# Designs tried in a protein design chat: VH-VL binders against Apical endosomal glycoprotein (Mamdc4). Part 23

Target 1, 160 residues: Apical endosomal glycoprotein (Mamdc4), of Rattus norvegicus (Rat) (q63191r268to427)
Amino acid sequence: SHHMATDFETGLGPWTQLEGWTRNFSAGSMVSPAWPHRDHSRNSAYGFFLVSVAKPGTTAVLYSPEFQGSVSYNCSFTFYYYLHGSEANQFQLFVQAQGLNTTQPPVLLRSRHGELGTAWVRDRVNIQSAHPFRILLAGETGPGGFVGLDDLIMSNHCIL
Short names: E, the ipSAE of ESMFold2; O, the ipSAE of OpenDDE; V2, 0.75 times the mean of E and O plus 0.25 times the DockQ between their complexes.

## First folded at step 12 (VH-VL; framework fv_bebtelovimab)

Design q4 (from y4 with heavy chain A103L; at its last look DockQ between E and O 0.70; V2 from the best seeds 0.00; counts 0 for: pae E 6.8 > 2)
Fold by ESMFold2, look of step 12:
Structure q4 (fold): chain C 160 residues (1-160), chain A 120 residues (1-120), chain B 109 residues (1-109)
Amino acid sequence: as target 1 above (160 residues)
Amino acid sequence: QITLKESGPTLVKPTQTLTLTCTFSGFSLSTYGVGVGWLRQPPGKALEWLALIYWDDDKRYSPSLKSRLTISKDTSKNQVVLKMTNIDPVDTATYYCAHRGYLMYYFDYWGQGTLVTVSS
Amino acid sequence: QSALTQPASVSGSPGQSITISCTATSSDVGGYRYVSWYQQHPGKAPKLMIFDVSNRPSGISNRFSGSKSGNTASLTISGLQAEDEADYYCQSYTRSNVVFGGGTKLTVL
């Protein structure tokens, strides 16, 4: 009945980042009008979220722990994201099969590009994989813009 | 207002190490997303990018010159330093430092440049 | 041999419009995702005229405009004036590298 939820208030939780995602809060860095005025989890200028700080030629990547295979439609991933201030912002969600003899390419499940306004946007994907898998979240912040993540929630049927 | 100024020797002998200092005002290199780049322009030739340093000390170098370049910053002095080893007459150029704003893919403010001549 | 190719020179008469092209010649230039244009008068530092393909900084005349089609970016100068005579450079990024075009000398006749 338990589920994995990450609101970034105390760290990355079970998520691991390679480079390019940074935990931050609205009042702690007022560097642009496009900066999120509030996080999602607390609806506060002092609540934390992740922001992509990808530089030219470097895509920010965050990945989940390995989940057991899920062939049912009960395993779902809900997340909140923020794309504002640039038409060049990019966010992508992949699922990558694990535990196979050959390295599998990630499968794209969501792609968002450009400008989505000043509110956090909710989305949800159902995960179906015959094999163990991980989720990859990739972001690239365009000039003058921000790509943000908050409230990453796996349903209780997504088993570690 | 953002300003940058290059300083260093105007005449250098072959094989020496060139050290250039960019002193700036109107911004801090500790500010999220900010970077400072170095470029050069040989007389009558095109602009050439050399190096870039970001607020978080991430560094990028021109691939053809990477083995000869070192970029560093002193945030408390508002300075960025470029060193180029094993100077050759082909390195004669006007050297510029330039500001880029947070996560910008262009240089919005430039110094006036400093001419460095490598003796024959 | 730059990854960005510009014509060496262009010319026009006062009041005309001219266009300077900038074409990616390498597949690793990122499809001109982030293209900017600089104006440089003799003996002076480059000045940013256009960023992110088509955006104009504050204080830059609306006679300057930028566009992109395919792998070619363009700078257009309308109502050509004598002070527009200068060198013009396009600039983009590859993975971790900044790249500049070879420059275009604009002569106002």
Scores: ipSAE 0.013, ipTM 0.580, lowest interface PAE 6.8, mean pLDDT 82
Fold by OpenDDE, look of step 12:
Structure q4 (fold): chain C 160 residues (1-160), chain A 120 residues (1-120), chain B 109 residues (1-109)
Amino acid sequence: as target 1 above (160 residues)
Amino acid sequence: QITLKESGPTLVKPTQTLTLTCTFSGFSLSTYGVGVGWLRQPPGKALEWLALIYWDDDKRYSPSLKSRLTISKDTSKNQVVLKMTNIDPVDTATYYCAHRGYLMYYFDYWGQGTLVTVSS
Amino acid sequence: QSALTQPASVSGSPGQSITISCTATSSDVGGYRYVSWYQQHPGKAPKLMIFDVSNRPSGISNRFSGSKSGNTASLTISGLQAEDEADYYCQSYTRSNVVFGGGTKLTVL
């Protein structure tokens, strides 16, 4: 079995950005003291990550492809995020299930708000769904802040 | 050091199109998060926001004036242009361009403004 | 009428502290999270004095401070000086609009 892992070094992979997320790196691109000096994947100034560049007051949203959970094992999603430079930074993780004929409202699984320091933060969620589902990653950047994502990793029990 | 300067006609006739140019230095409108806005202030009245253009060419307009406004940028020249159609004497005001820093909610640097008088 | 309401005028004597309020309509409270303040002397461009409710830009006197309670933001000027006489505008931002208060004329007596 193979798990889906996206480190953004070559692109977004199977992820689709609705708005607000852009692939970037630190070296030569830092426009705020809040930007990380290094990505997580390569621990490099030239390593890529996603950064929310949504306009003030708007939310960046990233969509996963559609997944199906395993019957016997829990699907898990491991990811790294970066919230720095503003107490108003916000990151949210939603799961949206797709029924046979209807799409369910997104369910909030994780919410982070504020200043979390100058480090990539690891998080992991277990996803249980009787229906196919998508992951939504939402970021809202506070004034002068930085909201970033890196290393999005689905477990083997998340069937693509 | 960030500086902005407004230029354009100081006298415009009604129904004409006002074209103002903001020339800036000390920053680039290719920089992520940066924006340049236009504002105005009628004599003795309050400030009013008109338009905003971002580094990625995203444009925002005052809801009340949107139909009359067009904002554009020339990054290579460090210029932002505002066009306002169907000018009326009520549009007489000092027009400012101003800088918005990286994903900020405010204008931290302003031009000195240019007074535009609309008269027949 | 404005989404942000300021008193038309305030006054104080040198050395005193004055406060200028900026009140958002109750229906728009959620949209006006960040408030900035500008000082404007006659014939001059506005100058940013406070941003994001309570932060001072570099070079701004610590006599200027900002706060917010509920739907009302406040600019406080302590140790009032003659040079503080000016118009003051609060400003906020929503997803679709940049909004200014009506301005407050500060007179130093």
Scores: ipSAE 0.501, ipTM 0.842, lowest interface PAE 1.2, mean pLDDT 93
ESMFold2 (binder alone), look of step 12: mean pLDDT 91; pTM 0.934

Design q5 (from y4 with light chain Y93W; at its last fold request DockQ between E and O 0.79; V2 from the best seeds 0.73)
Fold by OpenDDE, fold request of step 14:
Structure q5 (fold): chain C 160 residues (1-160), chain A 120 residues (1-120), chain B 109 residues (1-109)
Amino acid sequence: as target 1 above (160 residues)
Amino acid sequence: QITLKESGPTLVKPTQTLTLTCTFSGFSLSTYGVGVGWLRQPPGKALEWLALIYWDDDKRYSPSLKSRLTISKDTSKNQVVLKMTNIDPVDTATYYCAHRGYAMYYFDYWGQGTLVTVSS
Amino acid sequence: QSALTQPASVSGSPGQSITISCTATSSDVGGYRYVSWYQQHPGKAPKLMIFDVSNRPSGISNRFSGSKSGNTASLTISGLQAEDEADYYCQSWTRSNVVFGGGTKLTVL
């Protein structure tokens, strides 16, 4: 079986539509103690992850490619995020379905706020949609904070 | 370590365009998260933010003065330039450039400022 | 009237503690969560004294402290000294703007 997994080590993969997210790593770019010392996928200072732009009032948004659910099994999305250095940090996961003739409003499936420590946090959501859909990952970095993403993994039942 | 210095004309006539240059050292505008801002202070009055340019060339302007302002950078020269059109005596002020680091909601280093007088 | 309101002046004697308030309008409270403070002596550039409500930059005396309650941020200077006489400005950073208070002149008697 095949599933889509993106660790950002060689690029963005299929996650090519993005605003305010930047692929980076700690060793050469750690400009704040809030940054992770290591990425999640390689546990390395030279491992890549996505960083929220950290401009005041600016929300970074990452868009997945369009997916379809499986008939017999639910699509699931596993991901890792890093929220440190500010109580104002925010991360949100939306699912946006595409209807026959119109795009539906994004539906919030996950919301995280604040200081979550110096660790990558694993999360997983089940996505049920009668229509093709996209995943939206939104991050907003608070003052002195860091918001990051790594290892975005779609289950086998998410059809690209 | 981090220093900024403003330069430009100290006397400008009304309706002209004011061009100010900020030359800095101790940091680079190629560094992720870094920005340089311009601020001003009329004599005996409060500070006012004018514009900000980020490392990625994203530009922000004061809502009230946006139409008159243009900010630009030359990373290779460690310079940021501010242009303000249609200058008026009310624009007489000390102009400052200042450093903004990653995820900073403030300016941590400031230039000494340069007084610009607008007079006929 | 600015989005951040400060008293025009505050005074104190050496050794005393004084507090300067910075109050945001109720309509913009969400945008003024984090307030920073600058000290400015006559003819000099502003100097960062407190950032993000209560943090001191390296080299800043522990006599300076910041706090916030509701819509009002406060700068407290303890053990007031003659060199503390200056103008003080609060500042906040919103999505679309960087705003300063009107400034407070601190006189050391």
Scores: ipSAE 0.887, ipTM 0.940, lowest interface PAE 0.5, mean pLDDT 95
Fold by ESMFold2, look of step 12:
Structure q5 (fold): chain C 160 residues (1-160), chain A 120 residues (1-120), chain B 109 residues (1-109)
Amino acid sequence: as target 1 above (160 residues)
Amino acid sequence: QITLKESGPTLVKPTQTLTLTCTFSGFSLSTYGVGVGWLRQPPGKALEWLALIYWDDDKRYSPSLKSRLTISKDTSKNQVVLKMTNIDPVDTATYYCAHRGYAMYYFDYWGQGTLVTVSS
Amino acid sequence: QSALTQPASVSGSPGQSITISCTATSSDVGGYRYVSWYQQHPGKAPKLMIFDVSNRPSGISNRFSGSKSGNTASLTISGLQAEDEADYYCQSWTRSNVVFGGGTKLTVL
């Protein structure tokens, strides 16, 4: 059971890229040994994923639509990520409160760093927010590395 | 085999615009992650980075020279062009173009360089 | 004014080992993490010798090695030979900007 799932096969779905994330697939763009041989959702060299652009000084940022406050329900977010080829790879997951009169800093919920092998890794966070919120996904690719995302899944307790 | 070659005027007068062309082979600027940079080296001085253009037309400029520099590419001709406005005698240098591949934090292939002299 | 400081010159005799230092003068992440080294003979373009602190490109002699401790990267040339006489530059990134050290002239005695 899930409210929103994005596998990037036909686009970004409800997600908005602010900068630096691009859709790609392994077979048409096997640029480096650091790239996954297959995406996660289709287990295919032609399946799409998001990749963080490997430009020094660029942090890729992707954000969700606005969800209602989740204090009354267990809103969970499941995602798959791939960090390979560099000890300097970085991935961070933030939640930022919305609808406030003043700008609020995002809250860091997950931080992954470095070399995590040649497999898509599953993770899940539970999100508690008194206010409407967005999820922010940040990636930074180290030298010779790859940082990727696939299968972003919000539980049905996360309400638009 | 990756090769790059710089071309342009060898003598330029103060206040003119310098136009340099990098013609390359062995790679394409349509290839994901690839970029071409421009650098210079005044006689007897250190290397200095000027600009970089990426495969997706994203561009970076040296902060101190940003207002004077324009970098562009023609992917179909395998060329990158650098323009520098308002040339001054301190701009006398050997100018290089150089390749960077996917996720490289360095330049792995360089042109032989072209000397540009700014007259008095 | 460079963010990367190198000694102006260094010298050694054939067969010796020498080191060339490259010290980041700012706390910038780029100046700390990813240092590369170039060799430049007179009248020639720079040649990549070491990338990402300690990696050698294919075809570069194992007499060249790189390391880093704190904010200082080092290029070590063992078994010094006459052909090693050249200028050596370190290079890094500070955010989106490429930065070069001032260069070190290596003289083989």
Scores: ipSAE 0.554, ipTM 0.830, lowest interface PAE 1.3, mean pLDDT 87
ESMFold2 (binder alone), look of step 12: mean pLDDT 91; pTM 0.937
OpenDDE, look of step 12: ipSAE 0.662; ipTM 0.886
ESMFold2, look of step 13: ipSAE 0.504; ipTM 0.825
ESMFold2 (binder alone), look of step 13: mean pLDDT 91; pTM 0.938
OpenDDE, look of step 13: ipSAE 0.841; ipTM 0.927
ESMFold2, fold request of step 14: ipSAE 0.528, 0.522, 0.487; ipTM 0.824, 0.828, 0.813
ESMFold2 (binder alone), fold request of step 14: mean pLDDT 91, 91, 91; pTM 0.933, 0.934, 0.937
OpenDDE, fold request of step 14: ipSAE 0.878, 0.885; ipTM 0.937, 0.939

## First folded at step 13 (VH-VL; framework fv_bebtelovimab)

Design r1 (from q5 with light chain G31A; at its last look DockQ between E and O 0.77; V2 from the best seeds 0.72)
Fold by ESMFold2, look of step 13:
Structure r1 (fold): chain C 160 residues (1-160), chain A 120 residues (1-120), chain B 109 residues (1-109)
Amino acid sequence: as target 1 above (160 residues)
Amino acid sequence: QITLKESGPTLVKPTQTLTLTCTFSGFSLSTYGVGVGWLRQPPGKALEWLALIYWDDDKRYSPSLKSRLTISKDTSKNQVVLKMTNIDPVDTATYYCAHRGYAMYYFDYWGQGTLVTVSS
Amino acid sequence: QSALTQPASVSGSPGQSITISCTATSSDVGAYRYVSWYQQHPGKAPKLMIFDVSNRPSGISNRFSGSKSGNTASLTISGLQAEDEADYYCQSWTRSNVVFGGGTKLTVL
């Protein structure tokens, strides 16, 4: 059994980015007042997080490795996100089943948008899938905003 | 503070490749979130967007002109270059480069423009 | 055919208020959410007047205001002055592409 935790300090870990998420940190960038002063995992201006690129029409997409079907077990996913500086920020969490012949459309489990203040927000979802699945994390930064992720944690009942 | 300046030929012949250089100061194209766009305006006509390059070398092109356009950057020289192939008299216009900062849905600083005339 | 439609011209007398419209011809999901406005005097580069629908950059007179209702954005200029005579362009995004309106010539009578 495997507890999978990714704090982005040395890369994406087991996560694969399709587009639009980048690793960065507050002190070295000082890009915008919308950015957090500190990451979540290290509580440091030099700790890394993922940020959704602020390009119009670009949705950042990150996906997990494939997990086994989870209907018989309590697979849970805990994550921290940060939405600040724009009412148009968007974050969504999907689960996509990997069917026997064809990958199925992703299913939305969480949607967050807008301005959530200057704090990393914790959330947790339970994941149910009859088939092997992946988690997809999508972000879209609004004008002048920030959308970020840190500390992605799969419970030990999420089986690779 | 932020300044941009377009340079290149003022007169070109049909079928040639037009090369325009945007030289800028007051920002770096290695800075997260920054981009530089190219636009043009034929005499007496409306503004038309051509291309955009981001700090991470991601690129966007006007769909109607994409087959003729190439945008590139040289971050160490603070330059962005636009090439347009198979030039035609209809391409006679003032060409502008413009800055786009972090998370901006607009261009906040523009060059003065350079007129390119395509001989008839 | 621009995806953003503006009237070709508008006019007004000094002290009057006028409004310039910018209408998307198609409202795709996520498209045309944010509209910016530029002023261009003859022989000059465009100047940003309004961004993100209604925000004024530093140094822009509060006589200029922006709004949006449905797929139509509006630039309103109150207390018209001779210096306001110029071309005005709206600009937005359709997916990853930048689009400009066809421009509106404002004449101060």
Scores: ipSAE 0.560, ipTM 0.838, lowest interface PAE 1.2, mean pLDDT 88
Fold by OpenDDE, look of step 13:
Structure r1 (fold): chain C 160 residues (1-160), chain A 120 residues (1-120), chain B 109 residues (1-109)
Amino acid sequence: as target 1 above (160 residues)
Amino acid sequence: QITLKESGPTLVKPTQTLTLTCTFSGFSLSTYGVGVGWLRQPPGKALEWLALIYWDDDKRYSPSLKSRLTISKDTSKNQVVLKMTNIDPVDTATYYCAHRGYAMYYFDYWGQGTLVTVSS
Amino acid sequence: QSALTQPASVSGSPGQSITISCTATSSDVGAYRYVSWYQQHPGKAPKLMIFDVSNRPSGISNRFSGSKSGNTASLTISGLQAEDEADYYCQSWTRSNVVFGGGTKLTVL
């Protein structure tokens, strides 16, 4: 497989955080009932995921390396997120096209808000861009809530 | 059971540096999401937040007092220290340390406070 | 002035219901979404009574309740009792600041 997949078990991989995302796991770390009992990748209490730091007023932002789309096939991005414990939880997925001399504003492709239960939710987006692009994943934890990410998977048609 | 206790001088002279120590039990500053804050209350006045230190050593300070404050932690000793420079009689107050848990927009446990009097 | 404004004092008779307001300034409305309330008796440390607008910690009497409408959070104490006489502070939190109201002295007549 030539797709980029990140399960956060050993690190962030090619992803880079601006702020607010922390690699963590459930066992020995859960201080709130809002936390997942297991990660998605390994279905384990000792499996790693990304969690929003849940500091007031902080939006966690993670961005991908630069990708180029394919003309013949759509680039797709599959990911798992966890929103629990607060109606104020928020997750957003942006695509930001990159130019040589200009960077375009991020375009919102997916938005999730609130309490979504005690399960990792699978989502997939198709990405079409005439320019090289990055994916931005933003999370904001509501009071008493949990916002998490796991298993970020780019399709083969996303050229790194 | 979470407990916090403030310690330090109860009498300080103007222009000196005030050093207060918060010793706590029932939790650790290595725990994700945890923070310890310092607050104060002049006699007969309102509560005022001073500083906060998180488990990851992220530090936040009151905007108005930032230049005078330094907060630090010793996780192994379960202690948080606050230093305030150029102390003035106006800084006379009961000083509290308090616990902040994961994703909390509040302080759920407080020390009993220590009265610090600034006088020449 | 404080970003959170409380009345200086309120009073009520035993058995009555009273409400203490906490209003964020218009410029800070978006920043102070979640309000908590503390009770403080003389010579004692503050005690958390309500968190995140309307949640009551375990052990806190159900006579205490919280709500919010617009930029004003409210603490309501029903069935007022003599022991409720204390100072009450609202508090909120932003990325860079923790803010308290000026406090409200509640007198039970």
Scores: ipSAE 0.854, ipTM 0.932, lowest interface PAE 0.5, mean pLDDT 95
ESMFold2 (binder alone), look of step 13: mean pLDDT 91; pTM 0.937

Design r2 (from q5 with heavy chain M104K; at its last look DockQ between E and O 0.80; V2 from the best seeds 0.68)
Fold by ESMFold2, look of step 13:
Structure r2 (fold): chain C 160 residues (1-160), chain A 120 residues (1-120), chain B 109 residues (1-109)
Amino acid sequence: as target 1 above (160 residues)
Amino acid sequence: QITLKESGPTLVKPTQTLTLTCTFSGFSLSTYGVGVGWLRQPPGKALEWLALIYWDDDKRYSPSLKSRLTISKDTSKNQVVLKMTNIDPVDTATYYCAHRGYAKYYFDYWGQGTLVTVSS
Amino acid sequence: QSALTQPASVSGSPGQSITISCTATSSDVGGYRYVSWYQQHPGKAPKLMIFDVSNRPSGISNRFSGSKSGNTASLTISGLQAEDEADYYCQSWTRSNVVFGGGTKLTVL
């Protein structure tokens, strides 16, 4: 099927299960030097991204749709994140197996922390799971910081 | 430029409901990440946090007082209101409202406070 | 008592340095990573002196500094002056709720 890309410009796309992430843009809500002056997808102050809520002790979690399992092909997930303004910013990516009799623990695939400068950073994970699965994106904004996501891209091998 | 001012009765009787209004300027409670808190300080005693309301209407209350407190906002009037039920003489205190800016783990701007005395 | 413990009082002579401690005493340790300090003169609202352990707001003298070691945060005032005589409160979070220390009265001798 088609390559799935979410740039948040017109909404959440398939990423409709979330808590603690909000869709926003730089020029409309620039309330701190920690905010990016431009989003990633449009390189614009008016382009949209997700931002983790900046409330003490609050972890934001974004869930992908459930993807089919495959033993033949990797599901490739590319994403852009922004960590600025606090050494305590945290971002984590998990994969959680689905469709089993018991609830499975999420498996940590990426952990990023702290201050990474004033640029959106690209990363990619390759996921192979015999079972259906979800991707979980977790963020926690440190004091005065910003934790953001943009351009979430699932390859053709990530099948709904 | 950010200012906050507390208002309400200065003398109340036991068992009544205390209503305090925080009127502010220089910011909007619609702004992402912003919050307004309420605190109090009994005469000669330590500061005590009461409640906090965020821009998205999320609310936090002191666990020991939660059953007596209600916080609300009116963004069009630039106001935050705290109600405290079943007032008792031990609630005599100076009450402050305070601004909490984006992503801040502290209160950066405070009102001057208003003394509320509860009759014996 | 508060989950943040401060000494009731400290004193120092003009020109000296003093330190006020703030120790987390609750098993809820996740909320004590970030401590702020407020100064309060009699009859006045609290004033922010230090935020996020060690940062000074604009306009606060560099005589005020903050640090943290383990579960204890410290406010240090160097070059003590008469105007520093006040009550000092530390403040943190028990994850999502606000908590204040019991306050420390600083006396300048």
Scores: ipSAE 0.444, ipTM 0.781, lowest interface PAE 1.9, mean pLDDT 86
Fold by OpenDDE, look of step 13:
Structure r2 (fold): chain C 160 residues (1-160), chain A 120 residues (1-120), chain B 109 residues (1-109)
Amino acid sequence: as target 1 above (160 residues)
Amino acid sequence: QITLKESGPTLVKPTQTLTLTCTFSGFSLSTYGVGVGWLRQPPGKALEWLALIYWDDDKRYSPSLKSRLTISKDTSKNQVVLKMTNIDPVDTATYYCAHRGYAKYYFDYWGQGTLVTVSS
Amino acid sequence: QSALTQPASVSGSPGQSITISCTATSSDVGGYRYVSWYQQHPGKAPKLMIFDVSNRPSGISNRFSGSKSGNTASLTISGLQAEDEADYYCQSWTRSNVVFGGGTKLTVL
């Protein structure tokens, strides 16, 4: 089986945004020193990433397609994020189980807040769910800050 | 250097539609994160925000005046237009347009404003 | 009643320090986290003096400073000078609204 990997170079792939995430790149688009100079996928100023739109009061939300976990192996999610320029920057990763008749509340698996430097940060979470689930990625840009995502990678044990 | 300048009629009759144009330089509304807002200030009164348009054509309006306001942009001309319908003497004010930069919760550059008087 | 409340006026003598408060209503506390301050002289456009509570734009005198405690932001002007006499407005921003205080007239005695 193949893992689902999204580098945002050509689009959102199977990911869907509710609001607030914009596919962008550094070259010609940087209007703040908080922006990364390069994306993670291609290490290029012309490589694409997702950026929180940084409009006041807006929480950017991106959600995955529905996945099913494996019984024998843990589903894992690897991702890269960029939080710079504001102590108020926020990134959160949720897992939301989907019941047949009931959608469960999202469960917070990862939370990052503040200024994390001028680098893409790698993170990985294991996802265990008895039910089909979606991943929710939420970002909120602080004043003068930047919140970005790149290279979202599901393991082979996450069944699409 | 960023500059903004308001233009439009300085005298409007009640019930008419006020159309104001903001012409700016030093930045583009195609630039990610940029917005241009309209504000006003009645003589001797406080500042009031009216509307905001973002680079992506997202528009925000004052809740109390939303029904009367329409904001639009012409990126190629570096212009933002505000229309306010059913104008009333209470709308007499100095109208400003102002620049909002990426991830900013404030207006850093302002036009000098244009006084609009509403009178029969 | 404005979502941001300022005193109508404050006064001080040259050389003194004065503080102008800007208080968000309790119902709007979550939405008014970042306060900016503008100075406005008669017949002039507002000028940004402080942004995001305590940051000073380049070119702005270090006599101007900002702070926040709870739901009250404060603009402090030290070493008061005659030229500081003006109206001062606090401002904040939510998803759907840009809000100004009612303004404070500062008189230098």
Scores: ipSAE 0.844, ipTM 0.927, lowest interface PAE 0.5, mean pLDDT 94
ESMFold2 (binder alone), look of step 13: mean pLDDT 91; pTM 0.936

